# VH-VL binders against Putative transcriptional regulatory protein rrnAC0199, part 4

Target 1, 159 residues: Putative transcriptional regulatory protein rrnAC0199, of Haloarcula marismortui (q5v5e2)
Amino acid sequence: MDERIDPDELLAAVGFDADESVLTRRQAEVLALREHDIRQSDIGELLGTSRANISSIERNARENVEKARQTVAFANTLTAPVCVDIEAGTDIYDIPPTVYAACDEAGVEVNYGSSNLLQLIDDAVDGAIQQDTVQVPLRIDVTNDGVVHVRGQSAERTE

## First folded at step 7 (VH-VL; framework fv_lutikizumab)

Design s47 (from j4 with heavy chain A33Y)
Fold by ESMFold2-Fast, scan of step 7:
Structure s47 (fold): chain C 159 residues (1-159), chain A 121 residues (1-121), chain B 107 residues (1-107)
Amino acid sequence: as target 1 above (159 residues)
Amino acid sequence: EVQLVESGGGVVQPGRSLRLSCSASGFTFSRYYMSWVRQAPGKGLEWVAYISGSGGYKYYPDSVKGRFTISRDNSKNTLFLQMDSLRPEDTGVYFCARYHTYGRYTYFDYWGQGTPVTVSS
Amino acid sequence: DIQMTQSPSSLSASVGDRVTITCRASQSIRSWLTWYQQTPGKAPKLLIYAASSLESGVPSRFSGSGSGTDYTFTISSLQPEDIATYYCQQYYSFPYTFGQGTKLQIT
């Protein structure tokens, strides 16, 4: 490792709080370092453990995130104050204003800007965006605390 | 280490075309949103194009919409800006920039050195 | 489009001075604001993101604050190497827009 990266600084920058997260602090450290393109072997050296242990921690961390995502998706289906349905053929640049308007009506403050919302769609639903239009129907749920979740309408078992 | 290296700038006459390239290294190129930002001589910064990691969506401000096309070749770690129907007001230094996004913690974290474009007769 | 207006457009200050630059958005941007430093002839450098978060490696004399439409950037004790133009940028809504820049000179 040619540059010393401080995991404490990385976690502080994103507001990580282990008391409120399903991730342990160690799991969060590994995920944050991986998002900075640091190899597992280098993370092992930085944190004083083996590459194999880092691989295991990352696998467990990503599994915990997936389980949390599925749990939140289920809860959102039951209780989300804001639910926006986006039809196939919608211009992607119309989506953030639509979401913000729905949130304003519901008295909910969104924690995501326009580019972040579009990235969430791109990341959550494979093949959803092509030629600046939505290719499949989407559902966007926003929680009382402004967290946004995106899912495809046709995928019953993605939760 | 992350590096972005622009090329393709030069002096061209109004109405002509120019294609800029940005060679990326040191990171997984396909996972990052990329942008072109320009700066006219003695003026401020102006964002001119945005492209998602997959290339699935692109955005342009009205000043260049219909004339400029952003694209990427993820197999070659290269970003492009095709500039058609160039005007004198397009003169400036063009920067390639990587866009880091993590919720509210979103910003341009790495910039190339810039490539100069001069549109004059 | 969201308009970003910086004040002042230029200023001169002495080494050791406290310098404050303001940035006003035409509508609320909820702290989705970044500050960049540009030294003449160089690419911009990230200093602050999310209105108040200091980028790693940036000196602690730089700080940001604000919410809604009004944001401030402060250099607590100006140093000679701080001669540069400073830009705010909103990333809350497309198109992304920069302020016009504040040119800082040291007397």
Scores: ipSAE 0.006, ipTM 0.569, lowest interface PAE 9.3, mean pLDDT 85

Design s48 (from j4 with heavy chain A33W)
Fold by ESMFold2-Fast, scan of step 7:
Structure s48 (fold): chain C 159 residues (1-159), chain A 121 residues (1-121), chain B 107 residues (1-107)
Amino acid sequence: as target 1 above (159 residues)
Amino acid sequence: EVQLVESGGGVVQPGRSLRLSCSASGFTFSRYWMSWVRQAPGKGLEWVAYISGSGGYKYYPDSVKGRFTISRDNSKNTLFLQMDSLRPEDTGVYFCARYHTYGRYTYFDYWGQGTPVTVSS
Amino acid sequence: DIQMTQSPSSLSASVGDRVTITCRASQSIRSWLTWYQQTPGKAPKLLIYAASSLESGVPSRFSGSGSGTDYTFTISSLQPEDIATYYCQQYYSFPYTFGQGTKLQIT
């Protein structure tokens, strides 16, 4: 199990650097050992702590990775030349033409068909489409490279 | 009733051109993505081209890119496939198909009967 | 491009048999998969969409299941009219790709 595994060697092999990562060294050690199918209780013994503490560290590590993914997505949105807001109640067949028109005006080339755009909406926002109608407000951003990002919007009203 | 009828197939020499047509009826043609799908003798199905409802967006696989051009005339409810620089491997039955899209559900819901294309000397 | 591989390429079965065909994608397609039936000399016919949803008017003996990269198509009790070639297709990513087909024959 854990007796022949050195966490320092595992991290060195993949070039881990805590100063460059959102993960602490301990979080990285736990994730690396788990990828080698080491049980949490055995990791606890190896690292000098309880199984419950290892479970907590793993959960926090995976949450940090998800936050990092979301941060990168946000940063990419800031450089998007195309931003389209879709109101709740919009007929889904009006969405692709609206996005395409905005892209044409901005000089952005998109190789996504309408089927892909609608699939991206369904994938990104659970329950966004019902009976050919948009159920919640959406924001669609298109990068200079033609990459489409879809986000659900707050239902809060402005002035 | 939805109907798709292909025409324009035939026998041609390698390097020549052929234009296929698909007449659509029974639905609002301009609202649907349309496709051409081919099938070589004794072989499986291969997607050839997609076109948006407005005709503004077109997609091709690398096997036909630069040689085939998909287009449509929404005033005539007609889909076209212009096939240039034909090769023996382009031989097959060419089907016109309507592409249904609804959220996560995407599929060809209606197909024409196909038109045969043979490229040989 | 996502490659779709069907297994087996052909099979023979008797009327009343349970027939199973599999389809494997080269990457996860999240259940965005359809199954078509094609009888010789005719256009393909939609049977199943979204991996497991039966198209209206299609007999209940046909079913689909699966997720990720592995999908299965089943005929619970084979009928003579089911003799055909069956194709899977992914619609997760452009270009949309078909499996090579499975030819079903009766013995």
Scores: ipSAE 0.005, ipTM 0.460, lowest interface PAE 12.1, mean pLDDT 83

Design s49 (from j4 with heavy chain A33H)
Fold by ESMFold2-Fast, scan of step 7:
Structure s49 (fold): chain C 159 residues (1-159), chain A 121 residues (1-121), chain B 107 residues (1-107)
Amino acid sequence: as target 1 above (159 residues)
Amino acid sequence: EVQLVESGGGVVQPGRSLRLSCSASGFTFSRYHMSWVRQAPGKGLEWVAYISGSGGYKYYPDSVKGRFTISRDNSKNTLFLQMDSLRPEDTGVYFCARYHTYGRYTYFDYWGQGTPVTVSS
Amino acid sequence: DIQMTQSPSSLSASVGDRVTITCRASQSIRSWLTWYQQTPGKAPKLLIYAASSLESGVPSRFSGSGSGTDYTFTISSLQPEDIATYYCQQYYSFPYTFGQGTKLQIT
């Protein structure tokens, strides 16, 4: 491995820009170093602070990423020109054609192929698909920018 | 670096079964959707099965639906194709292929060398 | 199903020639099309994805263009190692379908 990792070079390699991000530069440095399997204590030494402080920075960074993800999902739901409801029992082969037809009708371009759309369903709603059929009702929203969001309708917890 | 190696092909009589395997190395196997693509002697390419990275989604063309079953074992970096009720028209070289998984593009970026399957009476 | 038709089915050209192969989809596929090269006895190799994007490590003499239903694949200066069968494939919807292939020979 490298004896001395330069956080500036790591951030530059992934195009990080603090002015465009919800993460502070310090939070981004910690996350990047952790992705390179650097221990919190070693990061503390590298950045001139305590391990406890690094642990707090990492926790706050991950919370900020999660909040950003939820914010984007909310904003996309409000501006989605396409909303498709998929009933339980639907054959998964019918889902991508239905979504694409709705997008074509609305003049929206989708940037995902059929396999990626169905992977999005798997990622968003655990257990939604079994033996080529949908197990719970789903809602699929597509934004003006072609971003797809999937939600379960019956299985979602209100709280 | 990225390698896909198929095995399990052979000569079988119509109505019998074969199980093909594809051993993957050089990448995080569970992150990638996979397919089987076949090629009859002197003919073109034909997609025969898709499986998502999680194994939760599987698709087949009508020509093999109900007879072929795709599966994967992510702990062993191995892809499978169970072929039942084989017909002479299933004869060909079977390739495993990896999909590009970054959401916007779904195409085959790497292929195995293929394993031959001959169905004859 | 989406039908992919290639033209020509076969062609012969000389080293240094510009070679163009076309691929037509039976409906719009939004540029979600790939081109593969297959040499005899080998696995197919990705050359072009998203209709016009060159795969890393592929020589710049290969290029692709098109959108909607009509696509073209070009080799700007044919080399001996380019002798192969070339296939287009749509990844817009299931079932994924390939063109019938274009066999390229050098005279």
Scores: ipSAE 0.000, ipTM 0.496, lowest interface PAE 14.8, mean pLDDT 83

Design s51 (from j4 with heavy chain Y57F)
Fold by ESMFold2-Fast, scan of step 7:
Structure s51 (fold): chain C 159 residues (1-159), chain A 121 residues (1-121), chain B 107 residues (1-107)
Amino acid sequence: as target 1 above (159 residues)
Amino acid sequence: EVQLVESGGGVVQPGRSLRLSCSASGFTFSRYAMSWVRQAPGKGLEWVAYISGSGGFKYYPDSVKGRFTISRDNSKNTLFLQMDSLRPEDTGVYFCARYHTYGRYTYFDYWGQGTPVTVSS
Amino acid sequence: DIQMTQSPSSLSASVGDRVTITCRASQSIRSWLTWYQQTPGKAPKLLIYAASSLESGVPSRFSGSGSGTDYTFTISSLQPEDIATYYCQQYYSFPYTFGQGTKLQIT
């Protein structure tokens, strides 16, 4: 059955507002249609553009979501009572004890167990953990409420 | 209904290898970290391997590190444990367990029935 | 490694009794502790997480309390189906460690 799907109705249903989002309306439309398992080629036909353009829009949309996550993490870092720097080459099993020790010294109760903390690192920084070793320098910040934020750091800093 | 079914256990001589499998159903397998936990006859539980949902992070205690390898095939909803250089002290029932997270909380919420492994000369 | 010690290693009680099991960690684990029940020949079942939170579907007669190094698990009114071995486990630090187990029997 050739059922009509309306991107405007999908976005209205979830309360999307482009003025409040890092996503453009078109990026939000593509993400919503993809969540409904609609192929890129079909989205192209629906929106009057090429599959290649839809692929580009989806890639840019997902990159914008990731950058938004990193921006929030950075903002939270500026006020965190605990900041721990992890060098590339660090054994991942040394990370939780280091974080816990820093939190204990600062009087902060961290709300993550060891595996949750390592999973958070893996989720926050693409490619951060390989072969039980940290691949890129990391900064781990813990808020007064014990919430952990992780971000990657450049090994080479330029001014 | 969440189901975990282990297979591949058996009797092997010391120094040999054995590969265990765990077939998962009833949930989105790739979204959950998984573990293997073993229990020697008449003894308590011992945690022996962890793998993240993506497979990017793995953990082993010193007792099995370098000998056991945990892996997963998310397209087939299957977890594996490759056990090399087996020792008599590796004898036990091996359980497949799903690792649940809820905010900051983490625990094993679902377990398979176990597959027996006997390492005997 | 954090060592988890349960007390007692075994106990006998009658149906309807209040049963208490304790678990001690060799260092503070900040309430990051779970309790499991294992019936002979079966896989473990989660009863309590975060030291005091009851898992969905678990009878209200089971409860947990404690923080730091000392934890308690209680069955308010023992039922025949509760005869099992009970384990505590910490998730504060790798490797995650279990207590040695407390075997509960009916007199």
Scores: ipSAE 0.013, ipTM 0.557, lowest interface PAE 8.0, mean pLDDT 85

Design s52 (from j4 with heavy chain G53Y)
Fold by ESMFold2-Fast, scan of step 7:
Structure s52 (fold): chain C 159 residues (1-159), chain A 121 residues (1-121), chain B 107 residues (1-107)
Amino acid sequence: as target 1 above (159 residues)
Amino acid sequence: EVQLVESGGGVVQPGRSLRLSCSASGFTFSRYAMSWVRQAPGKGLEWVAYISYSGGYKYYPDSVKGRFTISRDNSKNTLFLQMDSLRPEDTGVYFCARYHTYGRYTYFDYWGQGTPVTVSS
Amino acid sequence: DIQMTQSPSSLSASVGDRVTITCRASQSIRSWLTWYQQTPGKAPKLLIYAASSLESGVPSRFSGSGSGTDYTFTISSLQPEDIATYYCQQYYSFPYTFGQGTKLQIT
């Protein structure tokens, strides 16, 4: 270890800016050093703090990264330009045309064919399709870049 | 090497039943949706059945709906087509085909050599 | 059901010729269309998917174009091994439907 690794140089190389990040500069320094396989005790020595404090900083940093990922996923759901609600009892063959019509109206390009869309519903919600009908209410969101998300919804028939 | 081998074709009388099989090898069968496509002598291609990779979703065109049943056994890497109440117009070569999904696109990338079915009195 | 109409139904051309086959859908299918080649007694072979994307291992003389309802398949310089029937197919909506086929003969 012997202090040849400069955290400022590591962060500069990746363009880190604390004012634009959910991570503090110290959290970013610890994550960058760990990615270079520097052990927590050596990071503590380098940064002038205890190994226990470095461990705490790393844990908090990774929690912040996970929360940021969840926040982005949530925001992407809210900004979906196309939202289609499918009622239980809907004929599955009506679903792709409904989604495509909504996308066309919103000016959104979606490149899922009908078989892919129905497969995606089958994958996302267990038991959603039976006997060519929708078993539970569904919500289908399409993002601006054409990514489709499917969720089951609460209904009188679902528990 | 991806291989699809159909079997079970033959000559049957109208109104009878026939069960086709398609043996898959060279890929993870349980990850792919499959179809049956037929071709009457001297005529074009006609899609007759779809099944999802899990077997949870199946679709048929009106021409065979209620008479044909597609199924699969992922433990045996085998696709089936049960054909009931056969009619002379069901005569043709039956191909099994694999769906390829590449990002957004789904199309048939591999086909078997086909098994002939003749419905004749 | 979406109807797929090919033209011509048959075509005869010489080696080296540019060959064009068209496919028209009864409604918009975006670009969700494939082209297959079938030689007599054999299974169909995928040539083009997504209207214009060439399948791996397929010679560059084959190409596709189009969107909406009108699609074109082209062989830029016909070779003897291209004798076959060619089919378009839409995968936009169930039931999946094929064109009636174009039989290509080489003079």
Scores: ipSAE 0.005, ipTM 0.532, lowest interface PAE 11.4, mean pLDDT 84

Design s53 (from j4 with heavy chain G53W)
Fold by ESMFold2-Fast, scan of step 7:
Structure s53 (fold): chain C 159 residues (1-159), chain A 121 residues (1-121), chain B 107 residues (1-107)
Amino acid sequence: as target 1 above (159 residues)
Amino acid sequence: EVQLVESGGGVVQPGRSLRLSCSASGFTFSRYAMSWVRQAPGKGLEWVAYISWSGGYKYYPDSVKGRFTISRDNSKNTLFLQMDSLRPEDTGVYFCARYHTYGRYTYFDYWGQGTPVTVSS
Amino acid sequence: DIQMTQSPSSLSASVGDRVTITCRASQSIRSWLTWYQQTPGKAPKLLIYAASSLESGVPSRFSGSGSGTDYTFTISSLQPEDIATYYCQQYYSFPYTFGQGTKLQIT
C-alpha cells in the first residue's frame, strides 16, 4: 500500500472521462486503486465508505466492463466486412487459407494465425472439430480491425 | 517460476515405441497449449506436435502423423508424447515448449532442457 | 508448407561488430515470426517475437525488423556471450517451420 496514492491523479493520468465511459467516476476510482494492489478495506477508508460498499462497487464495475465488451462484439459482428461460411465436412486445414483469401480480397488484416484460428473455432463451438474435420456448419466473421468471431449454424439435410 | 522438465528418452531399436513426459510447474498448465520440438544431432529445430489447452485439438506434421500421439493430463500438469514405429531419422533431443498467446501474437516462450532419443540398431 | 530460409548459414565477426542475419519465408507470414538463440547443449531462448518486439530481459542490442516475406535480425554491438546458433520460426501457419539456423562465431 502507498499512503500518498490519489485517485484523482490516477484517473487524470489515464485520461478518464465519465461522460464517455459506461463506468461512473466512483467505479473507475475503485478499479484504478485495485489495479495498484490497494485492498478493498483501505480503499473504503480512503474514499470514506465501507469495505462492503467498495466490494459491491468493484463487482458492478467489472460487470459493466464485461457487458460493454459483449456489446462491442455484437456491433462489430453486424458490420463485419468479411463473412465466410464453412460447410460441415470441410478439412480444418482448408479453413485458414479460405479466411485469409477472403480477408485479402476485402483489404482486412487478420489478427490470428492459422493455429489461433483453429483453436478459436474449437473454443467457440463445442464439438465443431473432430478427426481434422468440421462437424457442423460454421460462420466466421472478421471485423475491420481483424478480430475473428465464430458461430455455429443449424444443420439441415436435403435427402 | 515457469519450469518444464522432460523425461523418458533413451536408446531404442527401430520399430520400437517410446513415451516421453514433460512435467510443468510454476503456471496454470491447463490454460496453455503445448508443443513438442525436436533437434537431430548437428541439425536445426523441427516442430513435432501441438495440443490445445483442453486437449480437444491436436496437430502433427506429415513426418510423424500416424506414428506419434500427443496427450496431456491437466490434473497432473504433465504433457506426453507417445512415439510408435520409431525410425533412425527420429533420433534427436526432444523439447517440450509452452505456447504463449498475447493479443495478436503467438510464440513459444518457455522450453524444457530436452530429453535425448536415439533410434539405432 | 511454408519454407524458411536463413542467410548466412555461418558468420564470423569481431566483438563490437554489427551483425545482421536474414530470414525469408516462401509466402507472406505477416510478421508472425520469432527469433531464438541456442547455445550448444541448451534449449532455445526467445529473443524477438512478432518480428520486431524484444522479449523481456533480453539486451537492447538485439533487434528485429521486416514484413511480408523478408525479415532481419541484428546485433548492434557483438559481445562474446552472443556466440550461438540463431533460428527464425514462423507461427503463422501449420506446420510451424524453422529456418536452418545461422552459426555465429567470433574471430
Scores: ipSAE 0.000, ipTM 0.482, lowest interface PAE 15.1, mean pLDDT 83

Design s54 (from j4 with heavy chain S54R K58T)
Fold by ESMFold2-Fast, scan of step 7:
Structure s54 (fold): chain C 159 residues (1-159), chain A 121 residues (1-121), chain B 107 residues (1-107)
Amino acid sequence: as target 1 above (159 residues)
Amino acid sequence: EVQLVESGGGVVQPGRSLRLSCSASGFTFSRYAMSWVRQAPGKGLEWVAYISGRGGYTYYPDSVKGRFTISRDNSKNTLFLQMDSLRPEDTGVYFCARYHTYGRYTYFDYWGQGTPVTVSS
Amino acid sequence: DIQMTQSPSSLSASVGDRVTITCRASQSIRSWLTWYQQTPGKAPKLLIYAASSLESGVPSRFSGSGSGTDYTFTISSLQPEDIATYYCQQYYSFPYTFGQGTKLQIT
């Protein structure tokens, strides 16, 4: 029912700045119009291009948003207030006390008990735990929100 | 069967050092994390130091961090606490304790008899 | 640090009485809590772990309950040998912290 939508006004209203964004101005315009339930064919008419081109722009825009989300997640892991290195050969029952000690020191609250943390490690790195010992070096990061991320540090056994 | 025996306590002047030992027997020492817990005269229990089974990880409360060092010699079934820059507030009975953990089933299951440490001029 | 507060600090009861001691954590410790008994001149003895599990060899008159921040320790029928100081301790986070202790006296 609103027959006069200005993409410039939409972007201004949400504070879009191309210099600060991974999105091009055109990608931002398409996403904003789609969020207002404007059909791709109507966006094509509004922006002077084909429906197919709008579909391509939207796909690329959403891919860029997903890559940005993954980049932020990586950066948050890298700057996590708690980062604990676990050596191969470590007794698994030494891991939770080490993580909790580091979290306490950093003022971070973990939302997992010891058994849940060990399950998370087993789920994150296949074959990491065998016969109550760690088989590969691990890095455990804990975000300010208490979210635990686990990854293997080396593809090769150190010995 | 499980036994923990502390030694090395005594009377020492402020600012000096003391090393405590704990001799373990009746279990595979290297498979258990160990701790030191102290108790001032007439007061409650205070956890002082933690060391993992293989000795790779240690933790301390702020009250002793930088002054105390926990270590172990698994070949001799012995736990140590090196206490530097001792203060009158460090006076108390020092217990070594065996640490058991499996999720929330975490506790000190065996304790030594304790060794007294008095820091006084 | 997680603060552990016991109540009462001292308690007097008669043989055969039901005795209750409480322990409150400054934040949720998810049942990572133990109770120890200490008689004068001796090392502490584990009674209860995981808030409610009775240690092997400990008399069944001792029990524990609670979750989150509030925990309770109970002696269902007090015996003379139960004269001791009782401590709760949390293992959820370093540094591990004990309550201040509850001294049990028999009248």
Scores: ipSAE 0.000, ipTM 0.476, lowest interface PAE 14.4, mean pLDDT 84

Design s56 (from j4 with heavy chain Y59W)
Fold by ESMFold2-Fast, scan of step 7:
Structure s56 (fold): chain C 159 residues (1-159), chain A 121 residues (1-121), chain B 107 residues (1-107)
Amino acid sequence: as target 1 above (159 residues)
Amino acid sequence: EVQLVESGGGVVQPGRSLRLSCSASGFTFSRYAMSWVRQAPGKGLEWVAYISGSGGYKWYPDSVKGRFTISRDNSKNTLFLQMDSLRPEDTGVYFCARYHTYGRYTYFDYWGQGTPVTVSS
Amino acid sequence: DIQMTQSPSSLSASVGDRVTITCRASQSIRSWLTWYQQTPGKAPKLLIYAASSLESGVPSRFSGSGSGTDYTFTISSLQPEDIATYYCQQYYSFPYTFGQGTKLQIT
């Protein structure tokens, strides 16, 4: 089928609820359509607005997502039983063993394999990994439920 | 709009090397993780290599670890698979696939046409 | 690694039939599962993600359900163009593993 994507269908499929989200429904629609590689001009036509307005909505949506990610990471650091600091220049293959060891000593079970942990780091901190090394200092927190949160730290060591 | 075009397949003898390429267009290549997935004649799909959007981390199954190397050139929108010490069991069609992540959901949403690799003496 | 087992490995059915394929994970994958369709000689095509969400442009006769370790894929009324091999894949844990495939044929 070569048919136009329906934004209502996309949002329904992922269970989007504007009352529970930092995103407005419009922001969620634009973000979902862009993730399916629909051009901003086509989204503008579909939603009845200008390409420039769609560009603005997408920018604001992505900024809101990043701010929400940092807020959750901060909140979780206050209650996380496990906290691991990773300095810039660390070999990425040393990270999962370090996290696993810290979780073992704290009695916390992590259900993520090594590749999933590295994917979480790459997703959470843009540009954090290059050529198998960490580019910016990271803080990794693990909750009692085994949920992993990653935050970039200042360029300075926290010591 | 999204297109993935593979090249570099062919017939080689065991122990030799091949380098596969995948040219991507129609999306911001550097924002997507990419994979190579192979399929032996008459058999199922096997994930062969994974690379993050930045190129910072990679994953391989034990069957190819140490022999295959995935890499990317984001400035040229190109994905590579360097295959060394090839074995007859590596014979198959190799697909370039885009890894799409939306929130907690992740899947392969676009695949290239595949490039055949035959390892025989 | 999480092992994905599909049942049956091969299935013969008539046009208009309701067809159900099952996929079982060796551990809970929390509905992080996709279904792909592969027609002979072509690349796989995404049909369903998140166990039950239909990809845009995919006919409504295709559906998915399940949670934990047990998942099902259903074609409510089989059409000739649906004759293909179907694969499930988990994306809960690396490596993202595929089932062995279910080959669907016309009787």
Scores: ipSAE 0.000, ipTM 0.474, lowest interface PAE 13.4, mean pLDDT 83

Design s57 (from j4 with heavy chain Y59F D62Q)
Fold by ESMFold2-Fast, scan of step 7:
Structure s57 (fold): chain C 159 residues (1-159), chain A 121 residues (1-121), chain B 107 residues (1-107)
Amino acid sequence: as target 1 above (159 residues)
Amino acid sequence: EVQLVESGGGVVQPGRSLRLSCSASGFTFSRYAMSWVRQAPGKGLEWVAYISGSGGYKFYPQSVKGRFTISRDNSKNTLFLQMDSLRPEDTGVYFCARYHTYGRYTYFDYWGQGTPVTVSS
Amino acid sequence: DIQMTQSPSSLSASVGDRVTITCRASQSIRSWLTWYQQTPGKAPKLLIYAASSLESGVPSRFSGSGSGTDYTFTISSLQPEDIATYYCQQYYSFPYTFGQGTKLQIT
């Protein structure tokens, strides 16, 4: 005889809390059962609903997880742990060491070598580098996963 | 097959100029940074010039800054090193090297055979 | 300017021996280090990049390790074709600098 898996036990085992999650309890139940290789039709039987309804719940659950991932990525972009200000007139040879030192202090691994970092600056801010010097003030942000973002300092921000 | 072939080396008197060339084939030349690295007889390797893929960024060590000029012609897949005010200490084999600058990994992955330069009277 | 110092400057070993070469940077270079092999009269050849990653086509007897300022290159079982000079190089900052080289001879 088929032994049914208890969704309450599965959720308790992983410490699921609907008040702290973007998922509803039903969405969490469906994802947990799917992770244990239970088919949608069997989940429907277990939870007293149709296979089509389970399919819909799973789709919505996965969409919620993806939206949460995108939200965290956006928030991390705004709150980069490393932020370096580069003033106009700075020798470009000083930029990579400054960024790397700040990353080392913050415990962040940067994914760019010196020459590639300088190419990122030129790509991000047209005319930023001429004659081995920085032409406009720059801000360089590095995310927790080592992604580098460069932006020019606007007149409004430098007031 | 990636291939780099240097030319233009020779014997030259102190104070004179020499222009080295490096012909590249087997890859999209404009997407790679390039360097010149030299080696004096019986000595180690010394980096002497860097140029980005676009040619927009150039870097030199203090030993050659103001005397050497690196350039490239992406339409002809050719790298150049213009050496002015040559000194005896510039004597050595000059290698053309492709510099892999993408992402987190940086290194010279392909080198030419080298072209010898001798500065003597 | 980052100084790269190799140890030893030269060594002699027998076929089958384990050979270790060390490279020390004057400041932290965060594993932005490569190892090259140069046979007399030829161009250098890349063996190891990012301190510990083996280049495609390079025999598995070659390996690299280390972080910060101290790096090690090892040949686990020396072969006759390994007679060469070995160089480390840092890519952390301009100007890019090489170690002075380690000349390996087989007895």
Scores: ipSAE 0.006, ipTM 0.518, lowest interface PAE 11.5, mean pLDDT 84

